# Designs tried in a protein design chat: VH-VL binders against UPF0215 protein NEQ431. Part 2

Target 1, 198 residues: UPF0215 protein NEQ431, of Nanoarchaeum equitans (p61151)
Amino acid sequence: MKKFARFIGIDDGYFVRNVHKKTKLIGAITKHTILDGVLSREITIDGDDVSEKIIDMIKNSNHYYQIRGIILYGITFAGFNIADVELIYKNLGLPIIIVMERPPKDIFYKAIEKYKPNGIELIKKAGPIYKTKTPFGYTYYQVYGIDKDTASNIINNLAIVSKIPEPARVAHMIARGVTKGDSSKPRAGGDSNPGPAG

## First folded at step 15 (VH-VL; from n3 with heavy chain V50Y)

Design p6
Fold by OpenDDE, look of step 15:
Structure p6 (fold): chain C 198 residues (1-198), chain A 127 residues (1-127), chain B 107 residues (1-107)
Amino acid sequence: as target 1 above (198 residues)
Amino acid sequence: QVQLQESGPGLVKPSETLSLTCTVSGGSISDYYVHWVRQAPGKGLEWLGYIYYSGSTDYNTPFTSRLTISVDTSKNQFSLKLSSVTAADTAVYYCARDEETKEYGSGWIFEGYFDYWGQGTLVTVSS
Amino acid sequence: EIVLTQSPDFQSVTPKEKVTITCRASQSIGSYIHWYQQKPDQSPKLLIKYASESFSGIPSRFSGSGSGTDFTLTINSLEAEDAATYYCQQSNSWPYTFGQGTKLEIK
């Protein structure tokens, strides 16, 4: 891949269970530090539509053929709406990198088992969790349609201000900003990592 | 700066209901979980349960039948009710804050650590 | 529930000494262990999060390490003000649980 290839980061917006039935799905198309486009859909809280919405969002974008890969900020969206990476890849032909700050705790898996039929199966499609050391700490990631070493290089190249690759970080900021009203989240205590949190 | 403060009666009779309030000031309660932790005199820390600002709760198993945690967003207050108290419920009760995080998903999970604590309030169960 | 066992239960140490406190989990918890300091008549204070990440405002003499089941809190050069009880806490599984605590006294 080219050094400054375009990637789309995807994240979901703020929501409150029992109040909201849907939230925003945001795609941020970036070329290194440049934001080239923003895509938006709505997804159902705890639903099963995030994959089709991702496919629809990217496929119908003017930027589709410029994008070289998808960076998902986690595999779950709007609560327990789980992305089917196989389905997304088959439809779009774009490699997928799932990024996360830490491997999921057991609480997460237990929740999926409890609330999402076939949820664990979807998660297993993402494969094993790898880690790569960025200037901002370790970034954990999964891959589909791309080798882990290439993905590691991409993550490191796009870890510009935090351990979360810029496309995903920006998607998060936008999603949070337009749904919550402020993308920033005050922390009670600072992290040893001076970069912005994802 | 965010502050948590527990309040309630320091003395409760056996079989009665222990009621405490955690008042949050200096910040919004949104996007945070509030946990209740207690500490018997000279003993360690025991997690009781949590509540999200939306009202979602979960309790430690030993307390599921006796514990109720609630939130009043209009007052920025969280409440703990523990029914049928005994001497074993004598403890300093803390409310503590936990932030929403995004490890593998969409912010439904916790940071898992408590960055802000109340000063704690001693509740003695005695006749 | 996950049981956290700290070692030692009590330690009397001299200032400037290196102190190590261990916390062992009954099952693997990854890096979801956190360390607190509690002084008498005070609420617990967060020191280390996620096994090795120093919390804001915590002196550099405090550090944490470990993964899986075995974790360590280290005070590189003990100060008199470090007299307190230290607790580990896991957040990998419900319910959240704490170690029994390690009381440090300064000679």
Scores: ipSAE 0.760, ipTM 0.885, lowest interface PAE 0.6, mean pLDDT 92
Fold by ESMFold2, look of step 15:
Structure p6 (fold): chain C 198 residues (1-198), chain A 127 residues (1-127), chain B 107 residues (1-107)
Amino acid sequence: as target 1 above (198 residues)
Amino acid sequence: QVQLQESGPGLVKPSETLSLTCTVSGGSISDYYVHWVRQAPGKGLEWLGYIYYSGSTDYNTPFTSRLTISVDTSKNQFSLKLSSVTAADTAVYYCARDEETKEYGSGWIFEGYFDYWGQGTLVTVSS
Amino acid sequence: EIVLTQSPDFQSVTPKEKVTITCRASQSIGSYIHWYQQKPDQSPKLLIKYASESFSGIPSRFSGSGSGTDFTLTINSLEAEDAATYYCQQSNSWPYTFGQGTKLEIK
C-alpha cells in the first residue's frame, strides 16, 4: 500500500448501561501511521444510529476525499449499536476493514439474538472472519468493498505497536481518554491488553 | 488492587435461605462482572451466575427459581440469596471477578476467566 | 451445556518430571479455555488464559496449548509446590463449566 495513504479508525467510548444514554464515537485519521485528525460524534447506547454517525462524520470532514479506507474496531459500538457496512460503503464509497483480537464467542451471538435480534443480519453482511499473522500475533478481520489479501497487507502495514492497526488503536485510546479520563485499562491481570500502555 | 471478601452465616437450616455478601475493596467495580462459584467439600467447581455493576444478571439453569444475585453500589457489595436449601447446597461459596473486555467492539462482553477470587466461605446446611 | 473432561483424574508425580493434563470439550470452544490451580484450603488461582496465554506472575514451567476440543496444560519441570488440583474452565458458552479436576500428588 501507499506510504502516505490516509485511513480513519473508529471506536466508541466508555459507558455504563442503565446509567448513560449516549457515549462518544471517535474517528482517528492517520496519514499512514501518524495521527492527522480526530473526529467526534455521539451515539446512542444500544441504539441504531452508529452507521449514520459514521457516514456524517466522514462526509462532513475536511479529510473526506483523502481517506482511502475505514478501519472499524469491531462491528458493535456502545453495546448493541451495530454498524451496517453495506450502508456505510454505499454512502461513502470507501473500503471497510473490521478488526478484532479474537473471533467472537458463542455468548456474544446469543446476546445479540436475545437483546438485538435485528443485528444478526447486520453481522452477516460483514461476511466471514479471516485471520492474518502480524509481528504481534494473529489479527482477525472482516472486509467489505476490498479484497481480503489487500486488507491483510493494510493491517500489517498499519500494525506497528500492536496487532490492532494504528488508526483503530488511536481511536480506542482517544475514546477511552475523553469518556473515562484514562486511555488505559487498569492492570489487574496480564499483558493481553491491546492499549498502548497496558 | 481490587480484593474480594465473602461473608455471611456458616450454618443454615434446611428449607431456609442462604444469604452471602461479597465486599469489593481497593478499586472501582466498573468494567467487570462478579460471579458466584461454589464447591462442595472434596468436589469440583460449579458456576452459579453473575451480576454486572448495573444490575444485569444471569443464572445457571438449576438455580433460576431459587437464586437471586444483587448489588449495592453505595457499599461496593454484591449479594447472593439461595432459597429452599438442602444438604446438597453445602459448599464453599466464592465470589470471583471477570473483567469487561472489547470483543467485536462491545463493551458489555467479559474476558471469561476469573483473575481474582475471594477466600471462600463454607456454608453448611444442617439442622 | 459444554462438558469438560479432564485426564487423568489423579497422578502421582516426582519433582523434575514433565507433567501433562488434558481437557476435552464436548463441542468446539475455540480457544476459550482457562486453567486454574487449587491448593488445599485455598481459592483457585488462574494460570493460563485463552488456552495458551500465561497469566501475570505465573512461572514459565506452566504452559498451555490446544484449540477446538482438545487442550493440554503442561508443567515442564515439576516442583514440589505444584502439588495441587488443576481445573480447566470454558467461557465460550453459558453456563460457564469446569472440568472435574486433576489432582497431582508428590510421590
Scores: ipSAE 0.544, ipTM 0.788, lowest interface PAE 1.8, mean pLDDT 87

## First folded at step 16 (VH-VL; from p6 with heavy chain S56D)

Design q2
Fold by OpenDDE, look of step 18:
Structure q2 (fold): chain C 198 residues (1-198), chain A 127 residues (1-127), chain B 107 residues (1-107)
Amino acid sequence: as target 1 above (198 residues)
Amino acid sequence: QVQLQESGPGLVKPSETLSLTCTVSGGSISDYYVHWVRQAPGKGLEWLGYIYYSGDTDYNTPFTSRLTISVDTSKNQFSLKLSSVTAADTAVYYCARDEETKEYGSGWIFEGYFDYWGQGTLVTVSS
Amino acid sequence: EIVLTQSPDFQSVTPKEKVTITCRASQSIGSYIHWYQQKPDQSPKLLIKYASESFSGIPSRFSGSGSGTDFTLTINSLEAEDAATYYCQQSNSWPYTFGQGTKLEIK
């Protein structure tokens, strides 16, 4: 895959659980450092519609034919709304890379088991978690429809200012900016390694 | 420069309810969890529970029947109530901040470490 | 709950020496271990997060390592001001738990 191929990063917006019923789903289409487009939908908090919204968002975009892959910032959105990578791939034919800061805590898996029926099965579709070392630290990732080595190269090529690939980082910033009012997390004294997470 | 400050009575009688307040200043409480941790004199640290900005809360198992944590967003204050106290509840009580983060999902994931602590308040249970 | 066992409970050391404190988890917790320093009559202070990441403002002589069940806090060259009790804390599973603490005294 070409170094400057277009990718779409996807992340969800800010929400307050038990207050908001929906939040924004943002897709950021980037070519290396260039933002080419922004897509937006709404998804249900703890719902089951994130996959169909991703499909709808990309399929109905004028940028669809230019996109070479999807980078998901995690597999869960809007709380326990879990992406079905198999369903998304079958519909769009685009390889999927799931990126994350760290492997999930046991707390995460326990929460899914307790509160989200069939959630673990969806997560299992994403396969094993790999890691690749970027200039900014290790990026953990899962793949669907692409081999892990190619995905690792993609991650490294797109890790421009952080260990999170640029499409996903930008999607996160936009999502937070338009929902929270500020894409940056609150400043904490002594935080020397601010990441896109938060 | 976030600051947390615990306040409440330093003396509580057995069987009564211990009530403490944690006041947050110097920043927004949004996107943060507040935890309560106590430390008996000369002993280690014990996690009691947490509360999120939304009011979502959970308690350590030994305290589920006696502990209530609440939030007043208008005052940037968090409250702890521990009922039916005994001498075993004598401790310095801390409130501490934990930041929301994104690992594999979003909206409820903790950083898991406490970057800001209150000074702590000693509560002695005695007749 | 996950039990964290620190070693040693107490250590008396000379300035400029290297100090190693270990924390063992009763089960695997990945890298979800954090280290705190607590001085007398003070609240705990975060030193290391996620096993090996130094918190901002922490001197470079402090470092952390480990994964899974065995973790280490290292003070490369001990200073007099490092006299304190050190705690490890896990955030992999509910409830959050702490080690019993390691008291470090300086000769």
Scores: ipSAE 0.730, ipTM 0.877, lowest interface PAE 0.7, mean pLDDT 92
Fold by OpenDDE, look of step 16:
Structure q2 (fold): chain C 198 residues (1-198), chain A 127 residues (1-127), chain B 107 residues (1-107)
Amino acid sequence: as target 1 above (198 residues)
Amino acid sequence: QVQLQESGPGLVKPSETLSLTCTVSGGSISDYYVHWVRQAPGKGLEWLGYIYYSGDTDYNTPFTSRLTISVDTSKNQFSLKLSSVTAADTAVYYCARDEETKEYGSGWIFEGYFDYWGQGTLVTVSS
Amino acid sequence: EIVLTQSPDFQSVTPKEKVTITCRASQSIGSYIHWYQQKPDQSPKLLIKYASESFSGIPSRFSGSGSGTDFTLTINSLEAEDAATYYCQQSNSWPYTFGQGTKLEIK
């Protein structure tokens, strides 16, 4: 893998459960610090369409053949819409790295078991959780279609201003910006408290 | 700066319903959970339950039959009702904020720590 | 529920000393432990989140460590204003639970 290969980060937009039925799915294609493209779809809150939408979003992109990997900001989107990493990989042939701030709490797994049939099975496809130390702290991650050491290197190379790799960070910013109106709210672990978005 | 403030009667008779209100000001509540925590005099902290902006709520098991938490989004107010109170329910009641987060998912999980607290309101159960 | 046991229940210390408070969970909770300071007649104040992350505005003398079941809050060079009761709290599992508290008095 080249040092400055293109990656697509994927995250979802803001939503209020029981109010919104759908939210945005955002793909940010980056080459290190350069944003080369932005893709978007809509996904269903607590639905089962995120994998299909990811595949559609990337496959139909002009940047598809320039992308060398997918970085998912978590495995769940729009609530409990869970990505099927096996399905995505089989369709796109791109390695997948799932990044997170920390291993999920037990509450998360319990919620999946309760509200999402077959959710645990989907999560199991992502394999074990690893961690790598970045200049900004530990980044936890899972891999599919790539070895954990290579993924660790990718994460570290793309941890430019945060422990979250840049593609995923940018995807989050865009998703929040276009859905909430302001991307300034910090991600998990942030201590700043911006005012209302309006 | 976000502020929470509890309000309600400081005295409730046994078997009656304790009713409190938490008013949030200084920020949007759409991205936060509000929890209720109480502290008996000279004792530790006890978690009662939470509510989200959408109305999603859950209660600690000992209180499931007696506790009701609700939200009025138009007023940025959260309410706690605890029925059939006894002397054991005498405590300072706090509402506290819990920020939404994304650890492994999106839009569902929350930080799990309380960064902002109300001043608390003492409720005494006495005949 | 997850039981959090703090140690000690009470400490009386001199200013500038190092203070260590421990919190043990009845089961593994990863890093989902948080520390609060509560002074008399005040609401709890968040000090440390996720075992080791200092909350905004908290003096650097406060630090946290640990993972799994054993956690520590450390006050490096105690100040008189640090007299308070300290609580740990877990958010790994429902219901959220608190330690019984550690009362810190300044000599």
Scores: ipSAE 0.688, ipTM 0.869, lowest interface PAE 0.8, mean pLDDT 91
Fold by ESMFold2, fold request of step 19:
Structure q2 (fold): chain C 198 residues (1-198), chain A 127 residues (1-127), chain B 107 residues (1-107)
Amino acid sequence: as target 1 above (198 residues)
Amino acid sequence: QVQLQESGPGLVKPSETLSLTCTVSGGSISDYYVHWVRQAPGKGLEWLGYIYYSGDTDYNTPFTSRLTISVDTSKNQFSLKLSSVTAADTAVYYCARDEETKEYGSGWIFEGYFDYWGQGTLVTVSS
Amino acid sequence: EIVLTQSPDFQSVTPKEKVTITCRASQSIGSYIHWYQQKPDQSPKLLIKYASESFSGIPSRFSGSGSGTDFTLTINSLEAEDAATYYCQQSNSWPYTFGQGTKLEIK
């Protein structure tokens, strides 16, 4: 991987189901690990619009032709708004890496079957889950339009403070910061400020 | 600091309804699932069910016909009602918090562990 | 339903010794197991989440390991205050289930 390569990390913001109808979708463009741009759209909670919003956000970016890959923080956004990696790849010609801290639990798959059954096929399109060792522990990932070993190298080159690659980590922080007002969760201890109001 | 406090009658007659309240203080109940767990004297822990702050619930299979869990978000209170009780329902009842997390995306994804527990309240079913 | 079987059910231990408690799941649960300590007349307290991650404020003498079906809680230098009952709990599948408990007493 080249020092001048750009990647876009994508994550959604905070929401409360049955209260909010939409939340933010954030794209963080990095040049290697240095933040170079931030893109935003709105997506529908439990909707079907995340794939089109990703496509639109990237195609209309000032950096589109320099972006070499997409790093998704998970495959679901704003609840059960599920990314169609095949559609995204077909429209953008960019390899996709989906990153996770842990493989999904059975409860997740049962919830998809119950609440978004048409999403099962979208999840299957993303293929098997691989893992790679980083200095910060194991990162779990899926690939589309790129081989797993190349993706492993990208993850390791971009994971500088956590096992989550910097583009996705920064997208996560921005998304939570602008929607919840604080990019971190409230501390559990009794000797600190209480967390944000619900 | 988030605190959970169970309250309700400590003695319930057989065939009647056990009714408990879990009050959350020191924080918001948004982004959390509240679970009810019980422990018969000298026995292990048994999961009863959960409720999300929006009212979504699910119950352990043996309790689906007798258990109702509800929420009053304006009072930060969760309630449990267990109907047709017998001596086998004598237990310490706990409410416990399980927070929502991003792991493979967002939405109905539980952390899966209980970081805060109430102090528990003993309910005895006796004539 | 996933059954969690702990071993041993009971152990009398000497302070400063290493204690190992095991939990075996009836089917694979990845790393979705959590460990609690419960002292007499108290509510459970979380020690370890996701098999091996220490919860905030937990003494470093407590550690967890394992993946799949076999999990271990280790207390590497037992202190008198560690006398308690220990439970594993899985969150991979509904219903959440607990192990039967392991009671540790001080000799």
Scores: ipSAE 0.554, ipTM 0.801, lowest interface PAE 1.9, mean pLDDT 87
Fold by ESMFold2, look of step 16:
Structure q2 (fold): chain C 198 residues (1-198), chain A 127 residues (1-127), chain B 107 residues (1-107)
Amino acid sequence: as target 1 above (198 residues)
Amino acid sequence: QVQLQESGPGLVKPSETLSLTCTVSGGSISDYYVHWVRQAPGKGLEWLGYIYYSGDTDYNTPFTSRLTISVDTSKNQFSLKLSSVTAADTAVYYCARDEETKEYGSGWIFEGYFDYWGQGTLVTVSS
Amino acid sequence: EIVLTQSPDFQSVTPKEKVTITCRASQSIGSYIHWYQQKPDQSPKLLIKYASESFSGIPSRFSGSGSGTDFTLTINSLEAEDAATYYCQQSNSWPYTFGQGTKLEIK
């Protein structure tokens, strides 16, 4: 039986801007692609606390010394709560891979410049966006504390049902499930199916 | 199924205010945006601006001084007002839906395509 | 503002033939382009999103391709009902912009 490294995928939950003040931050720990643990914290919508919450979540887990890397589903959480990959790496000693389905639009960068201008430094720390071909299309990613080719191999080993690696995909599903009541994505061309607002 | 329907006067005098409503029925309007798009006779499509159901809004630059887009959540209605109109504002006016999408982590960015459109309403600016 | 230039402006087409419509952006927009069909006196109808992703319920004869600045809508085996004006639209930058349109008429 082959031994597999553990990864933690991280994503935030559903929220309604100007209604909710906080949402969930979910860490999904996998051994290879098999879910092995779930961690939870709350973060502030458009706040500055996601990096500290990631650090606290991982450092205080029973899996800390077995986790080999962090897979972030995007660099922004709960709106404009932006991860500081340098701070996270310094405190945890773990390589970071940021994954995306598509490179950000110009509209996204304009919004950061306008709404969260001090977050531009945090975006820049994450470096250039690379892409890697998977059976499901191109996955876009950034790296910190790991070279891009090693990260590409990790993404391809963990992307088994979509171009998003399982730790991040599962974290997304759990985060949606616990905040919206249903982990499924909205139907194409249909209305949203939000959970209770309270 | 979500439906969007524009309504308002079909004729507006120059220098007056064009006023339209977009009524949403058949579903929740949470987590998506309503955009206004117009099409002058024989011309292409022109984006005017958007509004989120919470009231967050922005306008195409040429219209920022004349355009107001608003929402009345109690009626599931979005409104467009365009002041100081001229013959150049004669067009079919559409409202259209644009969903939020996750981009770079947050759920505040537009999908960017319009999956539902109203049928459109012609507004003629004439003396 | 990003200018989208479609080609051709007009084409008279024969049923069952393959038709291609191009859209060129004035600067790179990644894959953030969408295609609509507009029949006379109707609102636009979404066909293709994100350059190549077919929208739900769209006939398989419609497909899209391209990235960066050059994009193509293809109709494989044209049908009479496909006579319409076709628009590309970009969502990479504000303001959203549309191409000038391509009108297809049946011979």
Scores: ipSAE 0.603, ipTM 0.806, lowest interface PAE 1.5, mean pLDDT 87

